# Designs tried in a protein design chat: VH-VL binders against Nonsense-mediated mRNA decay protein 2 (upf2). Part 16

Target 1, 242 residues: Nonsense-mediated mRNA decay protein 2 (upf2), of Schizosaccharomyces pombe (o13824r41to282)
Amino acid sequence: LKKNTAFMKRCKSSLTSENYDSFIKEIKTLSLKKFIPEITAAIVEGMMKCKATKDILSSVKIVWALNLRFSTAFTGPMLANLYCALYPNPGYSLCHESYFELKQNENEVSEKDRSSHLLKVRPLLRFLIEFWLNGVVGTPEDFVSYLPSTDSNDKKFRKPWFEEQNLKKPLVVLLFNDLMDTRFGFLLLPVLTSLVRTFSCELFTTEDFEDKETLELVNRLNPVVWRTYLRKSLNSYVDKLE

## First folded at step 4 (VH-VL; framework fv_mosunetuzumab)

Design s43 (from a1 with heavy chain L103M, light chain S32D D100T)
Fold by ESMFold2-Fast, scan of step 4:
Structure s43 (fold): chain C 242 residues (1-242), chain A 121 residues (1-121), chain B 112 residues (1-112)
Amino acid sequence: as target 1 above (242 residues)
Amino acid sequence: EVQLVQSGAEVKKPGASVKVSCKASGYTFTEYYIHWVRQAPGQGLEWIGWINPNSGDTKYNEKFKGRATLTADTSTSTAYLELSSLRSEDTAVYYCARSYDIMTEYYFDYWGQGTLVTVSS
Amino acid sequence: DIVMTQSPDSLAVSLGERATINCKSSQSVLYDSNNKNYLAWYQQKPGQPPKLLIYWASTRESGVPDRFSGSGSGTDFTLTISSLQAEDVAVYYCQQYYSTPTFGQGTKVEIK
């Protein structure tokens, strides 16, 4: 009982590589089933605090351990919490000004609000891509049923989180389509640039690799059809910048 | 153009404190971490810590914890390093540096020109 | 902390000849999920701040001449200057960013 509340606190504040062994032991030994909703929220909060690569790697492995133990009871709700943290306003682009809560007489996003948004979005996007690469999530279908309703009772005004045709598309492809949405300027360019640098081989490389083993791994993670699509989308984005 | 411009050289006595400034321009100050790195004469580079100008969050190299204080003023786009209880071993050029991008806080595409801090009696 | 060790401490190379600098990390800086090495190289000339040359072990920073190249993986890394020019006389540092950043002790490149 007491250990369960301590576990949740550590998920929020101490999601570090130094605590990895402790987390794995607790995932295997503690009775956490009743606290999964709290754990899903806590771990997403902890993910936002991960900066170093070692801490990110450790956190991905911790989530994988929770996924192995609890499967759909943890993973779907966790992904839904993570996605809602990225998209507080259903049906709107990450790049849309409505992502922000503007003061009544403001007609533009303040520089402080923009900076806060970039720093929040960065780790959450990084983790979604890491989870996608590690098989924790594939498509929106994996977690769409756990997302909250978009409005109260009027089905005429209810926007789905995802259109039906997008439910089986790779989540990362959908996220990059949104990141590369230039209708509202280039708000997330620093995030896009960082992700391109970090995951260029897995996401954007269409050339044959000299190492056949590397090519086989990349093809398994992200098939050439989607890498080609993403590369063309990135080229279009760069052309609009110029 | 991105620039980091640091304050001028300082001469301090042992036991004193020094405060070095780093004024950023040419980018949105709150989108990138500012790191501090020092270099003693004829020696290599040593990381001191970073500050997130948006949140005020800081991280310190354990060697400097308790003596270094990193702050930032978003209204002037200026980061500060204050080092207390100065010793002769603290004589070094102190650099501020910007993280290369917001996802990889730990390699540095732009550096200040450096501030020489000399600690002598 | 990850300890970075460079070799040699000093290197004298004739103009137009190849310069090779080695860097070893006390533990792997390869991140398995993205297959990237969290290693950078800097050039520092007297009286100047360090200048980024290479990141991700082998990616050349914009504006850096083609003669500079990085290679290696895991714990063993190399910076190569294929044809040393007079302006390349400097101290070169490797740096890991897999964890809290640490630098090598530096390699001084001089004209023979």
Scores: ipSAE 0.006, ipTM 0.541, lowest interface PAE 11.3, mean pLDDT 82

Design s44 (from a1 with heavy chain S99P, light chain N35R D100W)
Fold by ESMFold2-Fast, scan of step 4:
Structure s44 (fold): chain C 242 residues (1-242), chain A 121 residues (1-121), chain B 112 residues (1-112)
Amino acid sequence: as target 1 above (242 residues)
Amino acid sequence: EVQLVQSGAEVKKPGASVKVSCKASGYTFTEYYIHWVRQAPGQGLEWIGWINPNSGDTKYNEKFKGRATLTADTSTSTAYLELSSLRSEDTAVYYCARPYDILTEYYFDYWGQGTLVTVSS
Amino acid sequence: DIVMTQSPDSLAVSLGERATINCKSSQSVLYSSNRKNYLAWYQQKPGQPPKLLIYWASTRESGVPDRFSGSGSGTDFTLTISSLQAEDVAVYYCQQYYSWPTFGQGTKVEIK
């Protein structure tokens, strides 16, 4: 049926709170398994258009419903598409096979184009934090088979540093460390400031909630180890700018 | 310092169009959306829409869809609101405003001084 | 649309006394991911644009006097001026930013 094509089009253009009930119903009823790669690309495109908090929350819940039905078969490819979309040239992404060659050859996108692109994709950075806080994102080791740099029987696509000491680090930390590279020319600071302000308690708090139930939930969804890594990375970025 | 400076008062007849400008300074114009809000005499505040100066993308309150047009000129750091088919009910002070946050928190730390648009026969 | 309703429409308070303004939203503006209320308060004096006082329901904007405080959660919010000064005579508006912006009708604060 053409319903699958219509579903993908709505993922791309209509990830709104108004359409939430319709999306949830269709995720439960449609035969989407064959179209997961197309759905992941469409969802990421739709995320870039989510500007109101209510729409972001609905989109997070929609992604969570897809994760519940399809598990890592959806979440892995979705995260890979999201990571690549954060760069004006996907080749600079740690998830792209061209990473080493482009970095080595100083094949840089212009500062103006990089700035313009960051402004276009900044909603994706908020989604990444939302997914991390809700337990959607893990370590590279959990998603090895779904990442372009590790999902290959042809090891030419592997990145040595990613395969070794970094496999156990949170995916979010590796991404933010890569984004803080001079390739963005320090353009990331206003976005990081916004994220810290919006999620300060969730990013930095450790066992300081009065409510035991809330404390247990926060520690389960965003372990102190991951919060410590992100806090350290954000502080390092600020220190680097000084 | 951040400033939003608007064009002067306008007097229009019903059925005419008006174009209000908002010149931004003191920050990177393309980093923040510009929102438009109006206030009829003795009434509250009503959101009209926003424009993303980087892309030209817009979002309108349904009440103004089809009559309001939001544009931006990045070379002069100026945003524009054009209202067509003016009615007496459109008499209001029109404000441009910058949201506090560059992501999704649409509360406003900087406002233009306002432009009074009077629609009278 | 989320409808914002303020009470009272006008309030007369003596200098140095407490002023309390209420704001209700037609649906919750509490965001579950960060447990923040997407609610702001503005002060507007005659002939001037609105001035941001409070955001996240209870966080005071830089430079706003300590006598201004916000409280509440979900659908019911309060702006309190603990000791009214002459310069506080103004109209006060609440605004939600959980969805596309909507404002309350305003509360006029005057000296008795």
Scores: ipSAE 0.543, ipTM 0.787, lowest interface PAE 2.1, mean pLDDT 78

Design s45 (from a1 with heavy chain N54Y L103F, light chain S33R)
Fold by ESMFold2-Fast, scan of step 4:
Structure s45 (fold): chain C 242 residues (1-242), chain A 121 residues (1-121), chain B 112 residues (1-112)
Amino acid sequence: as target 1 above (242 residues)
Amino acid sequence: EVQLVQSGAEVKKPGASVKVSCKASGYTFTEYYIHWVRQAPGQGLEWIGWINPYSGDTKYNEKFKGRATLTADTSTSTAYLELSSLRSEDTAVYYCARSYDIFTEYYFDYWGQGTLVTVSS
Amino acid sequence: DIVMTQSPDSLAVSLGERATINCKSSQSVLYSRNNKNYLAWYQQKPGQPPKLLIYWASTRESGVPDRFSGSGSGTDFTLTISSLQAEDVAVYYCQQYYSDPTFGQGTKVEIK
């Protein structure tokens, strides 16, 4: 138990590449099944502090090891927790001023609190893309069943990602549609610029890749139809900036 | 324009503490991480740690854990490095620097002018 | 930690001639998924802070003269100054940001 508590604390505070071997050993040896809900919350919290690419890649591998051991019992709830952390008010896009607004009028959130929340959760945007690129998640259908059940009573406020026509679309397409939504201004331009710069090759290229193995992998993860769609969406967004 | 302006030179005795400031202007202070890097005379650059100015979250190089404390005051757009239990080996120019990007890219587009900290008697 | 090693420690180059500085990392700083090398180059003149020249191994920072170029991938990187000017006398540092930042020991460039 003591070791399980230490493991969860390390997930929350020390999710680094230096600790990778220790995490993998503990995932294989510790009795973690009873603590999966706590582990999913701890890992999402740890992701918010994980900045360097090597640490992010180690975290993705740690999540994959937990997926290998516990399958959808871990990965589904983890993705649902990540989504809920990123979208506290799921009826609104990231660029909408009501992104962090609570449903009840008595529960007001200040603009400063909203700004703070966005800054804290920015790494989660990177992790959603990394999980998608590494096959941890494909579509909203993969984790919709793990979202809070009371959504059935509030279906008019349900996030468009989980509407029937969108459930089988690549997660990254829905995420970038939200980031590139200009109906509410260009509030997320710095975020979008950083993500595009980091993932230009795999997400936005319409050119053939240099080798057949890379082309086959990219076509499996992000088929040319969606790369073409994303590139056109990006070009439209850039055109609106002029 | 973006500027990082640091406090002036310090002379300290072994065992003392020093607190260096870094005042930011020309951008939204809370949107970019501030890193601290030192350079001993005639030597290379050594990363100390970063602070997220809005959240107060920090990360330290293991070598400096327990001795370095990074803080930030958003009302004055100022970041601080405090280094305790000073030794002669801590004699160095201390720089603050801004990460170019707001995510995972720890390369530094703007640097403070540096603060010389001399530890001697 | 990823160890960065530069070579040579110093070089003297005649005005107008090419200067070449090498940087080697103890492990790859290439992220294969986005095909990017997490490597930057800085110029430091005496009494001044470092100045960013290049990031992503080969992307020149705005305002940096085109005589500066970066190349390489994985573990082996090069900074080239195609036609050395008097104002280029400085120490040059490579830095990886694939993990927590580490710097090379520096290469001093002097006029011959």
Scores: ipSAE 0.070, ipTM 0.669, lowest interface PAE 6.5, mean pLDDT 82

Design s47 (from a1 with heavy chain N54D I102V, light chain S32Y)
Fold by ESMFold2-Fast, scan of step 4:
Structure s47 (fold): chain C 242 residues (1-242), chain A 121 residues (1-121), chain B 112 residues (1-112)
Amino acid sequence: as target 1 above (242 residues)
Amino acid sequence: EVQLVQSGAEVKKPGASVKVSCKASGYTFTEYYIHWVRQAPGQGLEWIGWINPDSGDTKYNEKFKGRATLTADTSTSTAYLELSSLRSEDTAVYYCARSYDVLTEYYFDYWGQGTLVTVSS
Amino acid sequence: DIVMTQSPDSLAVSLGERATINCKSSQSVLYYSNNKNYLAWYQQKPGQPPKLLIYWASTRESGVPDRFSGSGSGTDFTLTISSLQAEDVAVYYCQQYYSDPTFGQGTKVEIK
């Protein structure tokens, strides 16, 4: 019990490469099943504190180890907590809107609040991409059932978390649709620029690679149809920057 | 144009503290981390730590933990390094530099001009 | 935590000739998820701060002449100056950012 409490505290405060071996041992040996809900929340908090790439890699591996032991019982709720940290309610996402309209008068989130929040929690954007590239998450279907209900009359939840047609699309494609939405300016440009630079090959390259090993890896991580879609979206975004 | 402008040279006695400033201009101060790096005479570069001006969060190189304090004032777009319990080995040029945080892109595209801190008795 | 070692400590090269500087990390700085090497190169002239030349091991910073190129992966990296100019006399540093930043000890490039 005491060890379980200490484990959860370390998930919140100490998701570092230095603690990696200790975490892996504890994941294999401790009786954590009863504490999965607390662990999923603690890990998302810990992700906000991971700033170096080596620590992020260790955190991704720790999540993968928990996924291997507990499967969807851990991963679904963890992804739902992560997504809610990025988007507190469906109104934070612009990709649900069919028209260039912002519905402020319906108690929906303002564009300013939306952008400010995403900038504040931007480290979690990298974790979403890392988890997608490592197969921890594929599509919204992997975690949508764990998100808060949108059946209420609360106007903040009047929109579903995902439109039906988007449930089987790669999560990262939906994320970049939101990041590249220019209806309200370019407030997320620094975040978008960093993500594009770091993951350009896996997310945006449609060109043939001379090295067959690299081409095979890129195709496995992100099929050419979605890389083509994302490249087209990026080109449109760059054109609007003029 | 992006600029990082640091305070002038300091001469301190062993055991004293020094506070170096770094004033940013030409970009949104809260969108980039500020790192501090020092260089002893004739030696290489040594990373001290970073501050996120938006949140006030900091990270320190273990070697400087407990002696270095990083702060930032968003109203003046100024970052500060305070180093306490100075020793002769702390004689160095101290640089501030900026980096992105989203993908831990802790390479430094803009640097301050440097502040020479001399510790002598 | 990650130790960066450069070689040679100093290098004398004639004008117009190729200069090659090596950098070795004590552990891999290649991130498997994005296939990127978390390595940068800097140029430092006397009395000046370091200037960024290369990031992601091989991406040239805007405004840096094309005679500067970076190569390598994992633990072994190279900075090449294809045709040394007088203005290239400087100390060159590699830096990893896979973990908390650490720098190589520097390589001094001089005219022969």
Scores: ipSAE 0.012, ipTM 0.611, lowest interface PAE 8.0, mean pLDDT 83

Design s48 (from a1 with heavy chain N54D Y106W, light chain N35D)
Fold by ESMFold2-Fast, scan of step 4:
Structure s48 (fold): chain C 242 residues (1-242), chain A 121 residues (1-121), chain B 112 residues (1-112)
Amino acid sequence: as target 1 above (242 residues)
Amino acid sequence: EVQLVQSGAEVKKPGASVKVSCKASGYTFTEYYIHWVRQAPGQGLEWIGWINPDSGDTKYNEKFKGRATLTADTSTSTAYLELSSLRSEDTAVYYCARSYDILTEWYFDYWGQGTLVTVSS
Amino acid sequence: DIVMTQSPDSLAVSLGERATINCKSSQSVLYSSNDKNYLAWYQQKPGQPPKLLIYWASTRESGVPDRFSGSGSGTDFTLTISSLQAEDVAVYYCQQYYSDPTFGQGTKVEIK
């Protein structure tokens, strides 16, 4: 099918809100199951090119549609590809010096290097958090089996993607160390401001809902313990910026 | 365990039609194309066409256009080849086989056991 | 239509010796965008359907013995059986899938 190849190319190059209806129709009508490995790589590449909020939200809906049709066969590998695009190796942070290739004796990241880094990291981090909010991903155990083996060379000192104790933690909690990182002049500020605006309702929903069933559903996606922690951390960070 | 199980041998008169079935099991039927290939006694392999069970889309070898009809029933995971206006030259073993359609990966990893169709007066 | 031509038509090889089968396509089956050769090899024993041995010209199908190997690119392809066993007596077919599938005429491999 030539149409399947064209679909993959559009995932990679044209993941925009104006193409939303076309994508949804194709997800419903094309035979895509055999194509999933290629689609997972292509859609992550397309995510890197999303600039406007409308394109990001449209892409989240497209991923949700693929998740509804193909479930873990798509979602696991897609999340693994996304996570590897954010973190090239275990133990690296989003603000790791290796991203900036600092020269010896340089103590500061140039404004050009900061801008380049934000263009690559910000959209992917935003997508990962959006997927956590809408239930596409909960914890690292949802996709860790699809990540590349870190001990393929059978080295004595292994570098696991996640410590065993962290596999069942909400993914967003594990991302906050990077999100709150102030190195290089608040590199992730645009992501943090978007997070506060977009997630404010979810962070405060335990106080907003009177319906017990709705509250329990929300708590399953973002438990109160973690909401309180996130709220406290975000407020502290925002207060320091003001 | 992936299996393609075909219907039994058929003997037909010239001018008649034959319908051969191919029942798939051990995999998701809609994820693979089903191709039909025939082999006349002592001769080589000849591709007839494919059907995509997910969409119902088909493609035919020009030689068989107008005489071959490929269909599939997803509720029973069964593909069908119907060949009309039979001639003695249509005497052959007919095989179904599966393939991916990603980038037209039409090589065949699993085959049915074959159905002998004999056309004689 | 892409025409596939095999040589030789038949081959007699002693047990343990190398068998070499050639396949030529009338046009290139190498797709430049993905660097893949759209070429497969099958083994067919009397009364049985064909069995896939090699795909993408050189990738061995799971469960196929190491003595079978495929090589070549573009229009010229080779199937090699490094040490012929008794169970390898069969007809071997090449097949292209760069366009609508077409098969070679087959090469019969027998014991000398």
Scores: ipSAE 0.000, ipTM 0.390, lowest interface PAE 21.9, mean pLDDT 76

Design s49 (from a1 with heavy chain N54R T104V, light chain T59E)
Fold by ESMFold2-Fast, scan of step 4:
Structure s49 (fold): chain C 242 residues (1-242), chain A 121 residues (1-121), chain B 112 residues (1-112)
Amino acid sequence: as target 1 above (242 residues)
Amino acid sequence: EVQLVQSGAEVKKPGASVKVSCKASGYTFTEYYIHWVRQAPGQGLEWIGWINPRSGDTKYNEKFKGRATLTADTSTSTAYLELSSLRSEDTAVYYCARSYDILVEYYFDYWGQGTLVTVSS
Amino acid sequence: DIVMTQSPDSLAVSLGERATINCKSSQSVLYSSNNKNYLAWYQQKPGQPPKLLIYWASERESGVPDRFSGSGSGTDFTLTISSLQAEDVAVYYCQQYYSDPTFGQGTKVEIK
C-alpha cells in the first residue's frame, strides 16, 4: 500500500523524464489493478503539470506502458478524465470565457482571464493530440461510456457529451472545430498557432510528399480526407481573422 | 512589430553580480517564454535557462544553477537575468530570445540585440 | 545533454554555388509519435543576434529566402544554401529542442 500510495503521489507531482525508469519498473512490479481509478485521475493531474517536451514524451510512454498492462481498464477512464479536465461539462466550449465578456459588455477578454485559460488548455490539448497520433484514442466512441452521466437536471449536463454523428469522427477534428469556433472572437489563436506549427504535416498538409516513407507514415496517422478538412477549416479561420 | 530590447553593456569585477534586462513589445508578453543564451567572444551559443512570464516558473541549465536568477515583470513586459559570482569566463554577449510556451517549442523566432558583459580585474 | 556537432567548421563557397552544412546529434531528436525532428537552424552575422532560418528540421521561417532549405531526420541534418549570395556570409548554427536547448559549434560560411 505504501508503495502504491507513493506511486500515485509521483503520478500527480513527478511525471518527469528523470523518473521514467522508476515508473516503468513500478508499472511492471506493483499490484496496481485495484487502484486504476485513482491512477487515472492522478496521471491526468500530473499531465497538466508537464511543460518540457522531454517530460511530455516520457509521460506518453508511461501512459503507453499502463495501456499495455491494463488495456481498456485504464485507457478509457484515463481519456475520460483527461477530456473532462479540458471540458468540465457537455455544454462547454474552449471559448466559454467569451460569455463573461458578452454579459459584462466588454470587447475583449481580460489578460488575466485569457492567460489563465491558455495555461489550463495547453498541456491537455497537446496530450490528446499526442495520444491520437499514437493510436491511444481514435474517436469519442473510445471513451464516451466513461464520461459522467448526462441524466442530471443540471442545465450544464442537459446536452449529450457528443452528438450521435460525432461519435465516430476523429477526436482531433472535433477539438480543432472547437478551437476554430469564431463566434466569440479569436480567444485561442495563440494555442491554435502553436498546434498548427507543431503538427502541420500530420494534421494540415494535403500536398504530396517527395519521400514515400514519410507519405506512408502521414497517411497512416491521419488520412488525407481529414487533413483536407482541417486545412479548409484553418483557411476559413485565417480568412475571418483578416 | 515584435521587438526585444536589452540593456546596455556592463563591466564588472570578478565576484560581482550583473543584472541584464530585456523589454518586450509588439506581442502579449505572458504568451511566450523568454530564454537567455550567451556567447563568449569568438565562441558558440550556450543556453542558460527560461522563464514563463505568465507563471513565474523558471528552468536553468545545470551549469548555471545557483548562479543565474531569471525574473520577469509583467507590468513592464520586461525579463531579467541576474548572474552572480562572476568569473572571467562569464565574459560574453548575453541574449534574450522568445519561444512559444504552449507546446514547449524551444526554438527562437525573435532575439534581443545582445548585452556585452565584460568581467575583468 | 544532447551534443550537437557541425561539419565543416569553415566553408568557402563561390557566389552562386551551393553551400552544404551538416549537423549531427548525439541521440535522435525525432519524436516518433508526431514524426517531427526537434531541430532548428540559425544565421548569425558579425555584431548581430542569431536569426531563425529553419525550424522542425525543414520548415522555413517566414521571410527566409527559398535558397535556404533544411533536410535530414533523427541524428543527421543538413542546411543547404542552393545559390550563395554575398549577404549569406555568416556563421550558421544548428540547435535541438527535443530536450533542453543545445547548439552546434557553428559553421562559418565565407566567399571563396
Scores: ipSAE 0.000, ipTM 0.444, lowest interface PAE 16.1, mean pLDDT 81

Design s51 (from a1 with heavy chain T30R L103I, light chain N35Y)
Fold by ESMFold2-Fast, scan of step 4:
Structure s51 (fold): chain C 242 residues (1-242), chain A 121 residues (1-121), chain B 112 residues (1-112)
Amino acid sequence: as target 1 above (242 residues)
Amino acid sequence: EVQLVQSGAEVKKPGASVKVSCKASGYTFREYYIHWVRQAPGQGLEWIGWINPNSGDTKYNEKFKGRATLTADTSTSTAYLELSSLRSEDTAVYYCARSYDIITEYYFDYWGQGTLVTVSS
Amino acid sequence: DIVMTQSPDSLAVSLGERATINCKSSQSVLYSSNYKNYLAWYQQKPGQPPKLLIYWASTRESGVPDRFSGSGSGTDFTLTISSLQAEDVAVYYCQQYYSDPTFGQGTKVEIK
């Protein structure tokens, strides 16, 4: 038990490359099954605190290890927690003026409050892309069943990614459509720029890779049809910056 | 050396259930999926489903959903196929086979010796 | 489901001669993004489990004699045994893994 509690604390506070070996050992040896709900919440909270690329890549491997041990029992709830953190008002896109309107007393969210929330969840955008590239998640259908129940008459607050037409689309495509939404200006331009720089090869390059093993891996995780789509979407976004 | 060793032949009556085992050795059991494939006498091969021993996740051929149950015990490196509501048409040799699943690479490099299940009419 | 059809159902070939087995899939098993054909070939002798010969349509499994070769792409595939030996008498099966695994009906290879 004490080790299980310590493990959950470290998921929340210490998802670092320095702790990688310790996490992998504990995932293989500790009896974690009854703590999966707590671990999924803790790990998403820990992801929001990861800033360095080495820590993010280490955390992706930790999530992969948990996925290998517990599969959809861990990955589904974890992705649902991640989605809910990223979309606090799930009926609206990241760029919408109604994006962040929770239990505030019907007052509009200030620009400062919105910016603070976006800073808090920005690492989750990188994790979501890394999880998609590494096969941890493919489409919204992979975790829709783990989202909180909604009434049949909640159509105005339906989660756009989980509408019938979007359920089988690559999750990263839905994410970049939200990031490239220019209806409310260019609020997410710095985030988009960072993600494009980080993933230009994997997500936006339609040219052949010299290494056949790399090309094979990239094509399994992100087929050329989606790289072409994302490149065209990015070009359209850049054109609107005129 | 890699080996998959299956349990012995079974004779069952229609409506009964059968449970076949497949004990793995010579490799890390958790790193490979175990698939089940059957072959009726003089007939071809039919895929039943797979289990990931590391997670307990399973996938079934629609034809066998509701009747087949795949399980694995990592402490003994043993996979199991349980088939319920047996019919004469279920008379077949049942094979376990392993695959290294990196996305969808389900070809089978090692097979068990097979277990003959006979369902008498 | 992808349906796999083999031809011929049976084949008699003299020792040392070439044996050719065909396999046709009801839809393409070539994934255009990685250029791989999701097709395998197995050999099954009486009383034995199937043995993997070829995967990715043309890659020979370790330990399989070089007289066995696979070719083809998309929907039409061939297994060739360049010089049939006595120990090659068996039933041969193709299998796709582009979707959930399905097998051809088998081709029995006999000596004339």
Scores: ipSAE 0.000, ipTM 0.396, lowest interface PAE 15.2, mean pLDDT 80

